# VHH binders against Integrator complex subunit 15 (IntS15), part 49

Target 1, 373 residues: Integrator complex subunit 15 (IntS15), of Drosophila melanogaster (Fruit fly) (q9vpf9)
Amino acid sequence: MSMSIDSNKLLLRKGDMKLDNYPTCAVEALTRLETLIASRNKQNMVMQIISEFIFLERTPKDGDVRKSQALPISQMNLFQEFQLIIALIEYFSRPGRDATRNAIFLSLFGSHLTPQRSKLLSRLISTAVSGSVAPLLSSAGTWMQQVGCKTPLSLEVAQNIVSDFISYSRKTPEQLKQLPMVGPHFAANFMVAVADLYLNEQRSPTLNPPPDALLDTITEWMMENPTLCQASQQPLVLPAGAIAMPFTTPLAGLLRWVVLAPLVSNRSAYSNLHLSLLRALQQLVSSGESTALPSQDLMQIVKSLQSYCARLAESKTDPQADAAYQKCMERFAQAVQIALSSNCITNQIQLLCLLESLPPHKLMKIVIEAHKK
Short names: E, the ipSAE of ESMFold2; O, the ipSAE of ESMFold2 at other seeds; V2, 0.75 times the mean of E and O plus 0.25 times the DockQ between their complexes.

## First folded at step 22 (VHH; framework vhh_7qbe_3)

Design t5 (from s4 with H105Q; at its last fold request DockQ between E and O 0.72; V2 from the best seeds 0.75)
Fold by ESMFold2 at other seeds, fold request of step 23:
Structure t5 (fold): chain B 373 residues (1-373), chain A 119 residues (1-119)
Amino acid sequence: as target 1 above (373 residues)
Amino acid sequence: QLQLVESGGGLVQAGGSLRLSCTASGRTSWMGWFRQGPGKEREFVALIYDSGGSTYYADSVKGRFTISRDNAKNTLYLQMNSLKSEDTAVYYCAATPGYLVYDEQFDYWGKGTRVTVSS
């Protein structure tokens, strides 16, 4: 018996998609993926199509991408990378179901991450921010929540935005200022990522403050968008049956900025940001939404304060006489008080013991005693 | 083909702690822990993305168990604290190269390590 018409048609289409018809083969592949992407049992086929026709990667040695022990090598030139970025912007700008767009974004950038895919993603997202491409930014926000806002690639995306819109700009572009309105979920997740890049001794041996323009932008976002931390808690829209990973609020990381800032800066923007963070924390408690401040993040703040106090001891300076330390502790105590009074902190006993290890501060002592018998 | 080898199981008193390990022969997008208790079906315990990314836990273990990965060693961990008799099970390491995870739809499974929690 002869081959079926459907088998011949499939073989011919795959052959045509590998010809010098780029980026048309990538666009055609994206369209074909829409019929496959919602199925839990088609992920291998989706990944093969993406690797071969979208990213132009050579076939894995064993022909089974799920079992690959080595990443494929991209054969895209720089012009094809630019063509793909434009094609993806256009694709994600089309009307469509959020679950489909989100699943396609994850299929492109949520597995099988080659260095070339990572570089392309960073440029794609920066382009989408510049163009205010809301549907793509919504999918990028879902992607960041699903894979994690602090993964190396998420941090690279955040760094590229800082570079493109803060470091290399004379003034902050309107598109970045408008990001919370265009893509609130992405903006919240960007804040989680970028908060990890600065004033974080786990990442840098010194307490490096954020660039002034970035600090001002984040502060304005929080002041002008009071529900922004709620936006980072939006339910993920994914295909039926897919496990939705939990959200992370930017509160803990930004709290670290405002608590540690007196050690390295006198900018008034940190006072405004601190007030916005206190309001955001209070609103989450009042609304009945449970958002835990992980004790591990708060312990990191304590570790940085301990290190500073050790330096004060070497210079024979009393922490109670040090204005910077007192200001750090005042901000920290105010935030901890709100979180403890509403049980928003995990593992409170461990945190309270650790806080007692710091040199005494008047308000913090009151807070600790109010939550102990 | 990815190989997964669990270790660290044993006998522990209720309220105690235990740390499970799973060594993988290569990198993969998602890894997780499952368990099968006496007379029960295999159930989800915890999930983690590559490079120490996002984590997700079954309600029965939230706050008591912590999942983590060491990328340099290709090793998955499960730190189990405040153990209860209900945690007695064979614990399985699982992995998938996919971009979405559907419960119990993993491509690779370890052979399991037994945890017994005594009163």
Scores: ipSAE 0.792, ipTM 0.917, lowest interface PAE 0.6, mean pLDDT 85
Fold by ESMFold2, look of step 22:
Formats: sequence, C-alpha cells, structure tokens
Structure t5 (fold): chain B 373 residues (1-373), chain A 119 residues (1-119)
Amino acid sequence: as target 1 above (373 residues)
Amino acid sequence: QLQLVESGGGLVQAGGSLRLSCTASGRTSWMGWFRQGPGKEREFVALIYDSGGSTYYADSVKGRFTISRDNAKNTLYLQMNSLKSEDTAVYYCAATPGYLVYDEQFDYWGKGTRVTVSS
C-alpha cells in the first residue's frame, strides 16, 4: 500500500518531487494551506508543510544534536529566496479574505522563525513598500501587532526599511511617503519600532537621534495623516477564536524623541512633530486597552533627563540655566498636561512624584501642583 | 516534546509579591500562565510571545501582574504584585509552538505551582 505523510490530501510525495519546480511548489503549498489555516487543530501540519515546501527546510537529524534544541536547516539558495519573495508578493496581491491572508502571514513568520526566515521577511516587506502592495503590508501590520513591534525581528524589519529607503537613496522616497495611505496599520507599527531605535537609552548608552530624512518623513506622515496613530486600534481580523494581541500606539516613543531632542538637535522638524503629537493626544479617546502614554514610558524620559542633569552637575552647569534642558521640560510639561486632560496616563501619582525629582521648570511645576492632591 | 516545570509558589500575605518561574526544555513561540482556584475552573492569566514580544493579560490581573521571558534560559516569569486573596490558586505554565493562540488550547502544560494569599 502507498503510505503518504500525514498531509495526504496535499500529495506530499508528489510535492517532494515538485521541489525541482521551485517556486511553483511554494505557490501550490500556499493555496493548499488556505483550506487548513482556519482549522485550529492543524497548526502543526501547516508548519511542517511551510517548512518543507515553502522555506525548503529540513529537521536536524538524530545523533549529535537534540531535535528540540535545533532550528530547521534551510536549504534555499539566494536565487530561490528571491523567487520566493516574488511569489509571496503575487500571492498576497490576490483577492482573498483578510482573516485567511493574515493567518497565512503569521504561519510563515510567526512561529519557528529562523535567521534565514527573518532575513527573507525583511526583504519581503521592503519590496512590498517599494511596490505599494497594500494587502501584504496589511498582513505585516497584523503580524507586528501579534508578535510585538519592539521584538528583535520587528526592529530588524524597521532598520532594514530605514536602510533601504533613507540611507542608500536608490529607491524612490515617494513609496515611503505614501506608506501611511497604502498600509496605515503597518506604518503605525513601523513608527513604534523606529521610535524605539533612536533617542532611547534603554538601547544605547548615548542618545542617538534618528537620521534627518527619517525624522522629516515621520513628521510629514504625522502632519499629513492626522489619524495615523489610531490606525493600529482597528479591529484585527483573525480566524474565529484566535486571541488578538493588543495594539501599541507610536505616541509614547515619538514623544520621547521630541522631548529629548533639544539635548542633541535644533531641527525645527521636532517642533512640528511635537505639535502633531499634542493634537493626536487631544483626539484620542481613552479606553481600558488604549494607554497612549503609559507611565512606564514617561518614566524612561525622566531617567534620560536625570542622566543629562547629572552630566551638567559634573561640568558645574545649572540645569535651570541650561536652554536645552528647559526646552525639553517645556515640551514634556505640555504633553503631560494634555495627556492628563485626555485621560491618557496610567499610574499618574507615581509619575508625578518622579517628575518632582527633576530640576524645577516653571510649567512642569504648575502641572504637578495642579494634579498632586 | 516540550517539558515545562514551574517553581516559585508559596504562602504570601495580601498586598505582597511573588515571582513565579517556568523552565522550558526548549524554545517555543507562545507561553502563558493559567490558574485554578479552589473549586473553580482553570482560567487564563497572561500570554507572551517569544523574545519578550506582545503580552496580553486577563482583566483581573492587569496592572498587578507582569509576564516576561528570558529566551537564553528558556524561562517564563510571572511577577505578581499587590496580591489579593482571590489570587490563591495553582498556577500553570503553558506553551505552544503554533502561530495562532486559542483560549486554553496549548500543546504543553506544566504540573503547576501553588500560590496561597492569606489575610
């Protein structure tokens, strides 16, 4: 009797022979996965099909390596990786249900992620930005929300977009400028990721500003797309019964940029970005799941300002006379005041106590005193 | 086949803190905590993606509990602060290699660790 692997309806023995027809076997596997992807009990089968026929991986053999410790071994060459990127662009461009498309994207990049898959994902997303491939970018946005915008892989994706569209200049910046219109959910999640990469002492011992072109791009996005920070709050479309992970707004990370920027920059784009952030804070409706300015993120800003003031003390400079510090505190006080009025801050009492530890600023003192009861 | 071993349970007074650990024998996409109180059904507590990614909490523990992972140690944590008597339960570590998470449908479960919160 002929015994097929547990994926018999996909004709896996025939599919094994189809590996010589790459990327055709990957496209055929994707089509077959659509009938399996909504079945919550078939995730393991889906992952095995993806590993074998889409990413051309094999499970490490018994012997010197424990099976559970080793990731699958990729057998793709670079030409096959390019072919797969094109095939995925074409696949995600086809008409289809959002829940199916999103589940397929998560099955490709949401589990058992190898370094080779992560590299391919970054190239895929940059290609989709260049081609304005809205359905793929929508699924990528869902993926970033599900796995987290600040995971190493999400940050790698964001860094690759900066490299491809900001640093090397060989791609037209128009496609990046249009990203909020083409894929607003992905653009919002990208902003969360890039905001974490710059002016962030949790990632670097020094405050490294974003590249000027990136800053200008994000500032233009915010000015031209006033509802962009709300894009990730749209209901996620996933198969029935799947847990949708909560969104993260880019407002907290971008606020850190504009508040800390006077320490490293005089660029006027930060003033425009600051105004856009204040507008966005005023327009947000507070909810139990929407905490646009979590106190933990604001406390991180305080710690960076404390570090700066400690350096001023070593040079015997009074923070109250330091123009950069005073400008940081102006922006911070304005944002805190508006966020309190918009009910956008969690754990307000702890934050206000921590703000008192900073060298005094006139507006911030007024804000603290008005709310410390 | 993934093995999960919880530790860190014990007796604590209301308002106190505890940190639970769960050591996994290998890497997995999603891990979570569940609990079963005396005479109650098992209920969801918290969920986290690999590499310290997205987190999701039951409403009853938001703001008091923090889930985290250390992938270098294959370890899941639950920091529990401001503990209440209703937090008394056996806490279970759960994991799945899947790409979607469905309520209580995890492939691997630990044996549990007991947490008692007294007045």
Scores: ipSAE 0.764, ipTM 0.906, lowest interface PAE 0.7, mean pLDDT 84
ESMFold2 (binder alone), look of step 22: mean pLDDT 83; pTM 0.858
ESMFold2 at other seeds, look of step 22: ipSAE 0.710; ipTM 0.888
ESMFold2, fold request of step 23: ipSAE 0.735, 0.728, 0.657; ipTM 0.895, 0.887, 0.858
ESMFold2 (binder alone), fold request of step 23: mean pLDDT 84, 83, 83; pTM 0.861, 0.852, 0.857
ESMFold2 at other seeds, fold request of step 23: ipSAE 0.744, 0.726; ipTM 0.902, 0.889

Design t6 (from s4 with L47F; at its last look DockQ between E and O 0.67; V2 from the best seeds 0.00; counts 0 for: odd letters H30:W H35:R H50:F)
Fold by ESMFold2, look of step 22:
Structure t6 (fold): chain B 373 residues (1-373), chain A 119 residues (1-119)
Amino acid sequence: as target 1 above (373 residues)
Amino acid sequence: QLQLVESGGGLVQAGGSLRLSCTASGRTSWMGWFRQGPGKEREFVAFIYDSGGSTYYADSVKGRFTISRDNAKNTLYLQMNSLKSEDTAVYYCAATPGYLVYDEHFDYWGKGTRVTVSS
């Protein structure tokens, strides 16, 4: 178009979009936003168009909505929500530029979040998993890395996938089993999120294991897809000048599962997962890749073990005689040894000092002694 | 209009630690810290998405500074450890409601809090 950027918004308001014409006005808004989406100075305009014409939100009667004031209220009925989900799946399925699709996804779900937008996002992603909609899942993967895999909304999306595909199914649906092949970046980020939901004392006062079917699915993903934990190492495709947030590997969260599992479970799937995680750590060394494990996640493992040992002390039980603790420490020592040998752990000295505070374990002592300077 | 109020600046010896706080009058998508040293242009220090979200650090502060948010208190923090004389600056809290983050395009700014690191 030969028109100025400001006149594009005016045309959208006067000629192209009417609320009576839903979802057509949302589809037209998405198309028109493509010329504006990458402009750093037009983000407020883009967000207003999305609020008014895609999500049908209105401001309170006191005038224009400001960020620090009352959130807009959606006026969408249930049929319009369904229509929007279909329209978004069709929009993201069209051939197009990755940077544009990713920016559009972020503009829809990366700012101005309302409960209604959050619910719609969860339904959209579950539908995309069911339909194996690769380009939408690719944009969802970029979104999750950009905002963070452990935000409340990212965790809600992960919980909804577990609910939709694990908790209410007689067996894991093929579409979920194939997720690493259809959307490997999203699958990796889903693993970061879902690992945070289970066997994590920051999220629950008890160490609640994952559902058996979820554990089995994640274990199968790791065994069948050896490079899955590296799936998001490509640079994010975003508009020029936009800052890409760093990749986070799911390895640290899954290590917490396998290390802490002996405290609550004897399922052999954890042994298979542990072996797969050790292979994944070794592959990082073999490929020359050195993706640092977040030391904060490793410190959480130590804190959970410290809490368990404190309970053993209250019961006057020797940790060295406790089979569960010894198995936790064996798995932890094996993983730490490989990660230290490959320089995969941040702030190594702090971690080693914290590990020394745990009741002794023969293999862990050897690992600590070998890496002290 | 979002209001940002910094606190926690002061004088500290090299190698020491200091924690900055920024209280916001509401929630926003991205918050961050910038700093301006004597005779220098303002530079970014760290960005963070909403609570639990992604973080991004300038190379000069990686491993020494930690950014965090507490959404219940609408407060942004910067934990500064192993301070060096080149960390001496006025530190500014910043925020944006946007969906993409660009190095210097933030919509809201605090007045700043001074940090002086003596050698």
Scores: ipSAE 0.717, ipTM 0.883, lowest interface PAE 0.7, mean pLDDT 85
Fold by ESMFold2 at other seeds, look of step 22:
Structure t6 (fold): chain B 373 residues (1-373), chain A 119 residues (1-119)
Amino acid sequence: as target 1 above (373 residues)
Amino acid sequence: QLQLVESGGGLVQAGGSLRLSCTASGRTSWMGWFRQGPGKEREFVAFIYDSGGSTYYADSVKGRFTISRDNAKNTLYLQMNSLKSEDTAVYYCAATPGYLVYDEHFDYWGKGTRVTVSS
């Protein structure tokens, strides 16, 4: 039995090293954090525990970098990163309070975003999508709203989901198709992020359409889940006193897709998406939401149309005779009319003036004249 | 420890514009602006997440003020347009490295910069 005792002594001596106790020390840390996570006075302690025992980080060495400006340095190997992902999936799958899970998720990924943490977050979320891990996706949705759907990290997460689950030549995996049912808040926020990545001249000088499979998936989500765009409107469940950041609806970004799509595509999915967006906008209007279409996003659509018309002028083509431009304006006018009838557009007068600068379209002209007072 | 230094305060006529800056000695997750007028309670003005993320505005300034952040320079900005006499206050920069934002509980505060709006 001396071999058993020697093995325990070796483990005991290495037990003072957190590396030899991984992932056990991370699991223990998560449990201990539950009593601390909601205390506004303990956030620094929580972040130190997370850095040391969950992400295995050390502070940068003196003389190389100013300590107040330095990011922690990860000491995790690739196997430990995989172990952490499994441990987090298991942790978030356990029954528990929503406020606690959301605060834990934010404590892991809502500050101190090292490259290691960013990589782990993307892998974690993709794994949760594959496994349909609803509680984790709910916390990810809350996280994405709190930090912002269009931050670089949120866009990276969205890009990684597209890379992991979308292929032009393949059937979209069932787990991605089910995402609105499993994690509706996250699905809505994912749509905000991915809408920003495509058909967006702020991100690329060329109007790059989304991959066909992504478009089809988003269109199907919208058709089958009529309340999906409202999934983020309910108050976030956070610890008492914590400030919930405002939601962002995917309507504006997806409207940009359907309005600009005729410039680059004839796919019928955009017509179906457009109808779903009009239905969602009407539903949002009846619920009293008045800021669903921020004027800045709509003005960006106008700028893209102006740029297209400038290119038509260089080719000596009349925009009023251009079928693509006329289809863009038909879709735009329909959405604007619905939004204006209930003041769902901010800075309406400024938008109407800008719309009037575009080459004429019958329906849009009627909409402008009816609301210019 | 994090140091916050505000600048850009001054006197301005109603309807005018002013830009406040706050330089931080290090990176933080959340930064924001608060203000306190004479004889009034301190109130939040705006918060912004790291990396140009989520923003949150008090109703009294929404549409007139814009918060922004240059993380490369560790600098927070507040662009104030269409200023009103009610905007007269000492404006404080605040920051927290934390993962949750609570009302007035920020870990670091600047000394403030005075903004006076003449009627």
Scores: ipSAE 0.642, ipTM 0.855, lowest interface PAE 0.9, mean pLDDT 84
ESMFold2 (binder alone), look of step 22: mean pLDDT 83; pTM 0.854

